VHH binders against Tubulin glycylase 3B (TTLL3B). Designs and how they scored, part 7

Target 1, 358 residues: Tubulin glycylase 3B (TTLL3B), of Drosophila melanogaster (Fruit fly) (q9vm92r272to629)
Amino acid sequence: LEERMAFIEDYQQTQARSLLLYVREHQPAELISENGTIFSTTLDFALGKVKKMVRHAEHYSLDDARIKPPTPAEIVENQTFMVQSTDVLKSNAKFKVSEKVMAEYARLAGLYLDQIESLRPDYRWDGSRNLWILKPGYQSRGIGIVIRSSLDDILQWTSNNQNKKYIVQKYIERPLLIYRTKFDIRQYMLLTITDTKVSIWTYRDCYLRFSSQEFTMDDLRESIHLTNNSVQKRYKNKTNRDSRLPKNNMWSLDQFKNYLRIMGAPDGSWSKTYNGFKQNLVAVVMASLDETELLQNAFELYGCDFMLDEHYNPILIEINSTPDLSPSTEITARICPMVLKDCIRVVVDLPKNPTAAT

## First folded at step 17 (VHH)

Design u02 (from s01 with S111G)
Fold by ESMFold2, fold request of step 20:
Structure u02 (fold): chain B 358 residues (1-358), chain A 125 residues (1-125)
Amino acid sequence: as target 1 above (358 residues)
Amino acid sequence: EVQLVESGGGLVQAGGSLRLFCAASGFTFSDYAMHWLRQAPGKRREWVALITYSGETDYADSVKDRFTISRDNAKNTVSLQMNSLKPEDTAIYFCAAGPSWFDLSTGTYPGYDYWGQGTQVTVSS
């Protein structure tokens, strides 16, 4: 269907960027061999694909963005590119070009990547592995989530599990790490419905949750990559883990802000991050309101999970409609009751007077 | 029984500084976020600053980098240091105990349990 064709195009564009990232990250001599099986036409294709992506991002926003079916010749060309690029990325296949030619391709890869990343900053989150995360649509608290890199595997998985209606998202390969460990940030959001008004609220406190294991892209296990507590509580921390990480795998916001100070993060980094939380949550809620039936005098509490990139920009991962508010650590024992107490204060005692200028 | 008492208001020239204080009694001070709000003549009361139970702070855009809120849980006090004052800062300033939930649609923190009587701040041009 149309969704599958759109995903296949996204996958192929991502493969082109992945190949160029791989080329940029290595010395030209590492990429070549006199006995290499990969010719420069694979690089020409990747550069051409990214150049088209730049043109579309700059000039054609008013044009029909609907995916056009590829011609038979384009299908063959795309398939050839996918095979060759996969050999490079997964099997370390070498290019049959001179070192000087490879160095020029590396320079062009850098230029085109810089150009597309200036237009699409979220592309900075991608690595060279073209990984995608497949989630069941019914929100299973980490159950049934898989991470895959092969286009054929992804298409087969969704075909074999059609009754579960999987969601396919690009996996974030370059998350910010603390002491080589993946984490997320739990931010609470409240929706209230009073009279004819729907209000979106963010809590002015949050906490961090760490994986029990060191981050690696060589192992796609849930104990490494899924930071939610319902998954991580089933695993023990790695025995040689950095001692600066919390034994209970949680930090308060104050502990994170102290970490930012020690690491010399730019002034105002947390303020920008938190404003990004607010902006992301407003956008998602506003996009969803057209399909929502509103119940008068109701409220809904959500647990929102964010990751950060290397520049402390927030990446919204998930909004959970049934957040666990039980005290699992000293961190949650303080914040979770306060979130609930403050929720009652907002819902029950809504004053007429406080307003803020826009 | 519950009491919030503001002090430190007065007349000040534009560009000057003033420090407001709020003394709290009759409730568990450490369980509340503490807020400053203000009401200029002919305007609705607006939120100015927050300090949470854990010491997190937040400020209205109009006062960022000029005002600093702080709290002393041992003395049950909240203060607001106001620097680089402008005539537009002229208002009655209120201390309030309330929530840490921020309303994104209004840009404020409503839902206050306790209020002070307010203290007048007047900034002359």
Scores: ipSAE 0.519, ipTM 0.787, lowest interface PAE 1.3, mean pLDDT 80
Fold by ESMFold2, fold request of step 20:
Structure u02 (fold): chain B 358 residues (1-358), chain A 125 residues (1-125)
Amino acid sequence: as target 1 above (358 residues)
Amino acid sequence: EVQLVESGGGLVQAGGSLRLFCAASGFTFSDYAMHWLRQAPGKRREWVALITYSGETDYADSVKDRFTISRDNAKNTVSLQMNSLKPEDTAIYFCAAGPSWFDLSTGTYPGYDYWGQGTQVTVSS
């Protein structure tokens, strides 16, 4: 029950932020009507919610408000907010306020969003939609993954599947796109564990995987939004797809770097992105080692999946402990065997031939 | 019989340029990342640059933007263009064949299977 209440609170906080993003992104005149059904108290509630989020992010304790069950009055207030904000976001319902009042709310929305985003930079990846991705336990390479926006649908879906454990994660709405198409980057990582140390290795090559369809937030189909190969291999590429995209939906790193040059990305953009991969992976491994029993004289090969934001910052999506290394395209036919061969050179041949390290 | 033979070393004034070459034989050149390392007098050998089998490059911070590594798989050669040379670049430069795994704990690429004999580069002030 405690995890269910925590998710409901997270969803409501995200709804408040989504409403403020919507208000910020639209002209004030577009949001109002003399016959509008949405009152300014809905905006006051959203602003208040985000203000409390700022206090939590600054480490001021309001744990009592988060932990305690809501009062009956708070339940009614939350329900009213959810109905009215959903009408705005899903049905284009209008506010019954003057244009001057709406412009002031837009200014405040921008101010509060800037405050929370400075404390939680990952919130900049969210859009004005309250989207969540539902993943079944024991990863099935995209099978059973759905994207939902309705709180009731999410709660019903997870309740109807009580014998299966689901992971509910916020969906990233503003990924970097290439020719209007979503992609991710597969980066390989190796852990080696000896009696004296743990070593983290990153492979100096990677590749991109593309969706078969153009990106749109108006259609939440898996063929558009899930870029992993096990999903995409079930779909045909869109007929009017940009011809510069690869027919096999993979790019080598060299092809991506050429794209960055053509698009006028600053010199060194890939170097900064790759350094970000390294930093993200070190942080995750170090956090895990404190809580993990180390197996002596072991190694593990991981497939790490990243997306990029619009400023080429990496977003770590998944670390897969059982990466598929079978060649499926000319891209994977080149990199996957070499990753394995180089892994043997590091894990087996280097310890047996110590002069190879000099 | 595996051979890596460096050439192109010499004496150059600070601010000048040199181009090093490494010719490889006796192994499958396209299966290896190729590296340059250097060893200054009294110092440990340090990694300088890498070019992978696919052409991806990486450089030590001390040489970034001044050195350029390239390879020709048809000729089994790798080269290092060294521009804006400084006296601290003075070292014996070695060509090596190894893997593309970067060790984040040491900040380098260990695990070289084959080494050249080295070529001397001397940068005078």
Scores: ipSAE 0.558, ipTM 0.829, lowest interface PAE 1.2, mean pLDDT 81
Fold by ESMFold2, fold request of step 20:
Structure u02 (fold): chain B 358 residues (1-358), chain A 125 residues (1-125)
Amino acid sequence: as target 1 above (358 residues)
Amino acid sequence: EVQLVESGGGLVQAGGSLRLFCAASGFTFSDYAMHWLRQAPGKRREWVALITYSGETDYADSVKDRFTISRDNAKNTVSLQMNSLKPEDTAIYFCAAGPSWFDLSTGTYPGYDYWGQGTQVTVSS
């Protein structure tokens, strides 16, 4: 019950942020009508919700964050807010306020969003659609993953499947796109465990995997939104797809770096991105060590998947403990065998020849 | 018999440029990332640069933007173009064949199978 209440609160907070993002992203005149059905109290509620989120984030290390049951009045306010905000976001319903008043709300929305985004940088990846991804807790290999926007649909789905363990995670709505197409970056990581020492290694090469379809938030199909190879190999590329995209849906790192140069990315953007990969991987491994029993004299190869945001910052989306190293394209035919050959050099040959270390 | 033979070292004034070469034989050159390392007098060897079999490069912070590594897989050669040289670049430079795995714990690329004898680079102030 507490888990469900926590998710409902997260969803409502996200709805408030989504409404404010919508207001910030539109001209005030586009949002209003003399015949509008949405009152300014809906905006006041959203601003208040985000203000509370800012207060909570600023004091979290000193605060016992308890979820208290809402009062009957709060329940009515929440329900009213959800109905009206959904009408705005899903049905383009208009506010009944003056253009001057709406402009002030847009200014306030920007200020409050900047505040919360400075405290929670991951919120910059959200859009106005309040999308969530539902993943089975068991190994799914892409099976059973769904993307939903409706709170009622999400709650119904989890209630119908309550004997199964699902993970509900906020969907990243603002990924970096290449020629309007979603992609991820496959980065290999190696863990080696000797005695009590754990060494974390990153491979100095990687590759990109593209969706077969053009990115749109109006269609939540897996062929658009799930870039993993097990999903995409079932689909044909869009008929009138941008010809600059690879037909086999993979780029080498060199091709991506050339793209960054052509698009005028700041010098050193790839270096910043790759350093971010390293930082993310160290953080997740360190966070996991308390729960991991070290198997002495062992190693494990991982396939790590990253997306980028609009500013080339890395977003770690998963770490796969059983990566497919079979060559499927010219790109993987070169990279995957060399990853394995170099593993032998690190795992087997380095311990035998200590002078090979720096 | 594996051989890595460095050449191109010498004396150069600070701010000058020098290009090192490494000729490789006796092993499958395309199976290795190629590295340059250096050892200043009285110091331990330090990693300088890497170029993978696919051409991805990495550099130590101390030489980034000044040094450029390249390889010619048809000739089994590696080169290091060194620009804007500083007196602290003075060292014996070694060519090495090794892996492309970066050890985040140590901040370097260990695991070199083959080494050259080195070539001296001296940067005068």
Scores: ipSAE 0.593, ipTM 0.840, lowest interface PAE 0.9, mean pLDDT 82

Design u02 (from s01 with S111G)
Fold by OpenDDE, fold request of step 20:
Structure u02 (fold): chain B 358 residues (1-358), chain A 125 residues (1-125)
Amino acid sequence: as target 1 above (358 residues)
Amino acid sequence: EVQLVESGGGLVQAGGSLRLFCAASGFTFSDYAMHWLRQAPGKRREWVALITYSGETDYADSVKDRFTISRDNAKNTVSLQMNSLKPEDTAIYFCAAGPSWFDLSTGTYPGYDYWGQGTQVTVSS
C-alpha cells in the first residue's frame, strides 16, 4: 500500500513536470485560446507541485518512505489536475488565459524545471508523455515487459497480477540515439564475496544492442523500445532503418568508439561513460548490501544495461543476474567466452596465486 | 612452454621516448588481455596499461596521455610506447597476460596468468 501510494505520488509529480515542460517548449500563443478549456489553476497546481519537489530535494530526502495519505480535498485536486493536464498533453487542449499571462507561466515553468533538474539530473531524460515501464520481478530477457502512460492502466495491471511481482520504473523518453535508433550498453559486473571483503569488478570490454526499428514515441511496441536480443531476434529489421546499423543489432565497443569519432564526440567521452558505469554500479551495490544476506566465498556475474544521455552520461536501466552469455551473434560470440574465462581467472586462479595481485 | 620476453628497455633522458616490446609464445595470445606493469626500487609493483583481446585500452593515471599500448596478434607481440618520460618512470617493466576485470576496490587489474622477466627502464634527470 505504501509502495502504491509512493508510485502514485511519483506519477503525479512526473505529470506536473511534464506539463511544465510542455509549456516551456511551446510558444505562448500556441497554448492559448479564447475557447480554451484548461484553466490557469492547472498551471498553478503544476508549479506548486514542482516547487514542493524543489524544497524537498533541498532540505529533505525525496526517498522518504513515509508518504502521508492525501486528504480528500487533495485527492480531488490531483484528479482534476490529472484530467486537465492529460487533455493538454494528449489532446492539445488550450489554456483560457491571455498571452501575457501564459508567457509568465512559461517563464516560471522554465525556472522551476531548471531548479528541480539541477537537483535531480535524471529528470532531464523525461519527456512529456509520463511513460512507465513494467517489468516482471523474476523474469529476464524482456519477457512480459510493457510500457504504459495511464496511471489507471498501470494500477490495474498490478492489481490483476498480484501473484506476480512487478517492478515499475520511469521510462526514459529522451535517450541518446544512434541513427535514430534506440540502443543500450551491456556492461558486465562481477561481485566476489569473501569472509572479509566484498569486491566489485567491472569488465573493460562491453557491447551495444540496438532496436530493430527506428525510435519513435508514437508507437510503444517492444520492437522499438526494447533492445534485448531475446526480444529483437523475433523481429526483422525495418527497411527504413539506417543502413549503417548492423544487421545483427549489435556493436562492439570498437565500433561504438568509431562512431563517436565520426560524430565528433568530445575527447574522453567514452572514458566519462565508463567512469559513470563504475560510479553507478558501486552506488547500487552499496545500496543493496544493507538488505542482502551475503554468502561467504561466493561470486556472481551480472549483466548491467545502460542507456546514455546526450552528454554521454550513463543511465542504469537494469541489472541482470545470470545474464545470457550465449553466442547468439558475432559480437556475443567473442565477448561472452572471454568474460567467462576471465571470471574463472579471477574467481579460481587468483585466490590460488595471490602473488599475481598487484 | 609459455614465454613472455620483454625488450626495448634502457637508459633515456627525461623528456625522451622509449618503446618496449613483449614477445609471447606457448599460449593462445589472442585469447588474453595483455598488461604492462612496473616496479620501481623500493616500491610495490604497479599496473601501467592494459590492452584487451579486442584492442580496448586502459592506462594508469600516472602514464595517461604519455604511454600507448598496442598489440599485434599476428606476431604475438604487445608494445608500450613511452613518451615524455620522467625520472619517476624508472622501473623494471613487466609484460603479463591476464584478465580484463578491474577491481573497483583496489583500482587495479589483478589475476595474471603469465609474466615476463622484465626489462629495465632508467630515466635520468
Scores: ipSAE 0.876, ipTM 0.971, lowest interface PAE 0.4, mean pLDDT 92
Fold by OpenDDE, fold request of step 20:
Structure u02 (fold): chain B 358 residues (1-358), chain A 125 residues (1-125)
Amino acid sequence: as target 1 above (358 residues)
Amino acid sequence: EVQLVESGGGLVQAGGSLRLFCAASGFTFSDYAMHWLRQAPGKRREWVALITYSGETDYADSVKDRFTISRDNAKNTVSLQMNSLKPEDTAIYFCAAGPSWFDLSTGTYPGYDYWGQGTQVTVSS
């Protein structure tokens, strides 16, 4: 499967970046040992891989469709690299190089990572664990979602679940946290098609969802890493979670803004975030339209889920058709009915009374 | 009967301030975002500001940082504090109840259910 090969390549590239990131973030003396089992060739390979990524990003499209099948020699090299790098990242294997040499590798790692991150800013959100999230296609509410790090596990998972179309996405390992807890923002989007005109609508209000547990990468359970209410309602909030977080695991936009004020976020942070929502959604919708047959007099309501980075840039993680609009919490009990009512006003009432348009 | 009644309009010098009020009745006020719009002579009606049911606000770029919209659900009122007024702000200002859906293609909030009659704001140079 072409998609499978593309994913494998992406996974391996990510592994290379992860290794270099690991090297950049540790002291050279901590990475080396006289009895080290990892060779410098592993680092050379990683650097080469990232350098190639830089070239592709500069001169070529990173479209997975253009990925060439690896040669037999490349396959062996990749396998060796994967084993060695995994040993470093998961088992803290040490490099058999001098401290001076390791320091130079660290320097180069930093240089190459900076280059690729300048071209692909989204790579800054990656950690060193090379984690991926697997989502069943056309399914919502976090059901059947798993997080995996092992390439083999991921491939096996998809093979064992052929009855479901799975989407594999890079897990964001460095999200913005609130009181050491993972959160996302549910933003609503409305698409309307009238007379072959596509309109994208964003709802001004949104809300935040929290995980019930403190965030940690040492435990990959859904209770920690998923924020969907359908998932979190099944778990009790942990006692070690910050008491300032709500019991219902949701914030209104106003509550979030209050938090931003308390934290001393830069002026315009929310505006930046919201503008980012619009930009991301437009981009995604436009990209989708090229592949979609447009229907006349159609509309669709979406729940769009965003995470934030440390600079309050939004990261689109999911778009849900037919989002859950049930009044499950005090927060959703207010916003969901309003979204629906307003949707009717736009989709039904506005066309009947065009003069109501601004 | 649904009614929106604007007040507070008038003549003001450039750089001055004015506060508009809108009193709503006949519908569930708390279930609507409230909007201010304006129409200058010879121009199309322009969206100015909104305040959602939750108190979230948005402003047109032309009035951003100068105007402030607020609401009082207990009194069924919405207000527009206008500071640093400019001659270009001269218009009939309308209060409207409508949805909080922003059309990215038009850059406005259409779909209003109810309108006031408007109040004249004139800013002299």
Scores: ipSAE 0.879, ipTM 0.970, lowest interface PAE 0.4, mean pLDDT 92

## First folded at step 18 (VHH)

Design v01 (from u02 with P110S)
Fold by ESMFold2, look of step 18:
Structure v01 (fold): chain B 358 residues (1-358), chain A 125 residues (1-125)
Amino acid sequence: as target 1 above (358 residues)
Amino acid sequence: EVQLVESGGGLVQAGGSLRLFCAASGFTFSDYAMHWLRQAPGKRREWVALITYSGETDYADSVKDRFTISRDNAKNTVSLQMNSLKPEDTAIYFCAAGPSWFDLSTGTYSGYDYWGQGTQVTVSS
């Protein structure tokens, strides 16, 4: 119950941010009508939610109690907000305010979004659609993953599938696209566990995986949104997909770096991205080690999936403990055997050859 | 017999340049990342540069933008172009064959299968 209430609150907070993002992306005159059905109290509610989120993020050292049930008055306020904000976001409903008042709300929306995004950088990846991805708790290789926008649909889905123990995660609505097509980056990671230390390793090569169709938020099908090769190999590439993209839906790192040069990406963009991979993986592994029991004198190879934002910052999506290392394309036929050969070199050397330069 | 043979070391003035070479034989060159390491007097050997078989490069912060690693797969050679040399670069430089796995906990590479004897680089003030 407490987990359900926490998700409902998170969803409502995300709706508030979604509304403010919508306001920021439009001219004030586009958002208003003298016959508008949306009142300024909906904007006041969204601003208040985000301001409260800023206060909580600034006090990260406080021990908060568990989420309390909302009062009946809060339930009504939340429901009213959800209805009105959905009408704006999904039905283009207009605000009944003057243009000057709407411009002030737009200024405040920008201010509060900047504040929360400085404290929670991952919020920069949100759009205005409040989309969530539902993943089975067991590893599925893309099977059973769905994307939903409705709070009621999400709650019903998880209720109908309690035995699968779905994980509900915010969908990244603003990924970097290549030729209007979604991609991810497969980065290999190795954990080695000896009687003296745990070491985290990243491989100095990776590859990109593309969807078979152009990206759109108007269609939530897996052929657009799940870049995993096991999913995409079931689909034919659509004819409207940019012809510069590879037919086998994979790029080498060198192909991606060439693309970055052609597009005029800032010097050092890949170095920044790769350093971000390293930082993300250290953070996640160190957090997980506190919660897990590891078998001594062991090693584990992981497939880590990243997306990028429009500034080439990495977004860690998934760490797969059973990565597919089968050569499925010329790209994987090159990297996958080398990952394994190099893994053996590292693992065999651990007991007897400390870092020679150190 | 596996051999890694370094050459091109010597004495150079601060601010000068040297180019080191490493010739490899007796193993499958394409199966390895190639590395340069160095050992200053009284110090532990430290990693300097990497080039993977796919051509990806990495450098220690102390040499970044001054040193350039390259490889020639047809000749089984690796080179290290060293520019803007400093007295702190004085060391024995070793060529090594190893993996492309970066160790995040130590901030370097390890797991080397083969080493050269090294070549002395001395940078005078």
Scores: ipSAE 0.687, ipTM 0.897, lowest interface PAE 0.6, mean pLDDT 84
Fold by ESMFold2, fold request of step 20:
Structure v01 (fold): chain B 358 residues (1-358), chain A 125 residues (1-125)
Amino acid sequence: as target 1 above (358 residues)
Amino acid sequence: EVQLVESGGGLVQAGGSLRLFCAASGFTFSDYAMHWLRQAPGKRREWVALITYSGETDYADSVKDRFTISRDNAKNTVSLQMNSLKPEDTAIYFCAAGPSWFDLSTGTYSGYDYWGQGTQVTVSS
């Protein structure tokens, strides 16, 4: 219950931010009508919600603090807010306020969003659609993934599929796109354990995987939104797709670096991105080590998936403990065997480095 | 017989340039990242630069933007262009064949299968 209530609170906070983003993204005249059905109290509630989020982010909370259930009055306010905000975001319902009043709400929305984004930079990746990705637990990595926007649908899905132990994560609505197409970056990581030392290794090469379709938030199909090769190989590329995109839906790192140069990315952008990969992976591994029983002379190879934001900052999406290393394109035919051969070189030399003849 | 043969070393004044070469034979060149390492007198050998078979490069902070590694897979050769040389660059430089795995714990590479004999670079003030 505690996890469920925490998610409901997170969803409601995200709805408030989504409404403010919607208001900021539109002209005040587009948002109002004399016959509007949405009250200004809905905007007051969203602003208040975000202000509380700012206050909470600015001070340290106790580690074991319990989720505070809302009062009956707060439940009614939350439900009223959810109904009205959903009408705005999904049905284009209009506010019943003057244009001058709406312009002031838009100014306040911008201010409060800037405040919370300065404290939580990851919120810059969100859009106005309150989308969540539902992934089955460890038993089903590449199958059964769905994207949903409705709180009731999400709760129903997880309830109907309890045996799969679904994980619910906020969907990244504003990824960097290449020629209007979503992609991710596959980065390999190796963990090695010798005696009492754990070493983290990153491979000095990676590759990009593209969706077969143009990106749109109006259609949540897996062919658009799930860029892993096992999903995309089942789909044909859209026929009017940008011809500069690879037909096999993969780029080498060199091709991506050339794209960055063409788009005028600052010098050193890839170096900073790759350092971000390293930092993210160290942080995740270090956070996980308390739970890991050390096993001498062990190693594990991982496939790590990243997306980028518009400033080329890495966003860690997934670490796959059973990565597919089969050659499926000319790109993977080169890198995947090399990853394995180099893994053997590292692992064989860990215990000893004998003096060789010649 | 496996061979890595370095050449191009010598004496140069501070601020000058040298280009090192490494010729490889007797092994599958395409199976390796190629590295340059160096060893100054009384110091441990340190990694300098890497180039993967596909052309991805990496450099130690001390040489970044001054050194450029390249390889010719048709000729099985590797080169290191060294510009803006400093006296602290004085060392024996080794060509090595090894992996593309970067060890975040040590900040370097390891697991080399083959080494050259080295070529001396001396930078005078």
Scores: ipSAE 0.646, ipTM 0.881, lowest interface PAE 0.8, mean pLDDT 83
Fold by OpenDDE, fold request of step 20:
Structure v01 (fold): chain B 358 residues (1-358), chain A 125 residues (1-125)
Amino acid sequence: as target 1 above (358 residues)
Amino acid sequence: EVQLVESGGGLVQAGGSLRLFCAASGFTFSDYAMHWLRQAPGKRREWVALITYSGETDYADSVKDRFTISRDNAKNTVSLQMNSLKPEDTAIYFCAAGPSWFDLSTGTYSGYDYWGQGTQVTVSS
């Protein structure tokens, strides 16, 4: 129940940001009409919500699990806001305000968004569609993954599938694309647990996975928005997809670096990305240590999936235990065996010969 | 028999350059990441550079932008081009074959399978 309430709050906050983003990205004259059906109170509500977010981010942890139940009045206000904002975002409903007033709202929207994004950089990746991805808790390989925008749909989905643990995550609506195609990076992580120490290892090599289709937000099909090989292998590459993309929908790290060079990416872009991997993974592992029973003298290999933003910052989207290491493509046929061999070297050989450690 | 044989070491003046070579035999060279490590007098051995099976490279901060690691799989060799050498670079340099796992706790690589005997590099002030 608390989790549900927290999600609803997150959804509503996201909606508020989405509306403000929409307002910021359009000209005031385009947003208003004499016959407009949207009231200024909707904008006031959105601004208030984001302002509150800013305050909380500055002084409190936004992740505070102590979500207070909304009052009846708040419930009504939230409902009204959701309806009105949805009309704007999905149906291009217009505001019944003057151009001057709308311009001021746009200014404020920009101001508050900048503030919250400075505190929560991840919000920059969000678009205006308020999309969420639902993943089955125990299912791997993209099975049963759906993307939804409707709060009611999401809640209904979770209610109908009570026997299945679902994870709901904000969908990244503005990822970095390669030739208009969605991609992620598979980074391997190894955890080793000894009697006295937990070690996190990152593999120096990685690879990219592409969608078989050009990226578009107008179609939410898995063939477009998921990059897992298990999903993409079921689809043919679209004919209009850029010919420079590989048929097997994978790149090696070297191929990606070559692309970065071609695109004129800043020097050190990959280093930045890789360092970001390390930082993110450490954070996630540390966050989980308090809740995880550690097995002594154990190891676990993980496949970590990252997307990138326009500045080549990595965004962790998934961590998979027991990742697929099958040689399904030329790319995986090379890296997967090496990862496994190197795991053995670290887990088995290193303890036998500790003097080999630097 | 597995062998790693380093060469190219010597005496060089500060600001000078040196290129080290390591010739590998007795194992499948292309299946290993190759490393350079060094040990200065009275100091612990430290990792210097890595080149993976795919050619991906990594460097210690102390040698970044000065050293370049490369490999030739056809010849089973790994090289270390050292430019802008400093007295602090004086050490015995070792070639090693090992994994491409980076330990985030220690900030280094470990688990090497094979080692060379090392070659002396001396940088004079």
Scores: ipSAE 0.873, ipTM 0.970, lowest interface PAE 0.4, mean pLDDT 92

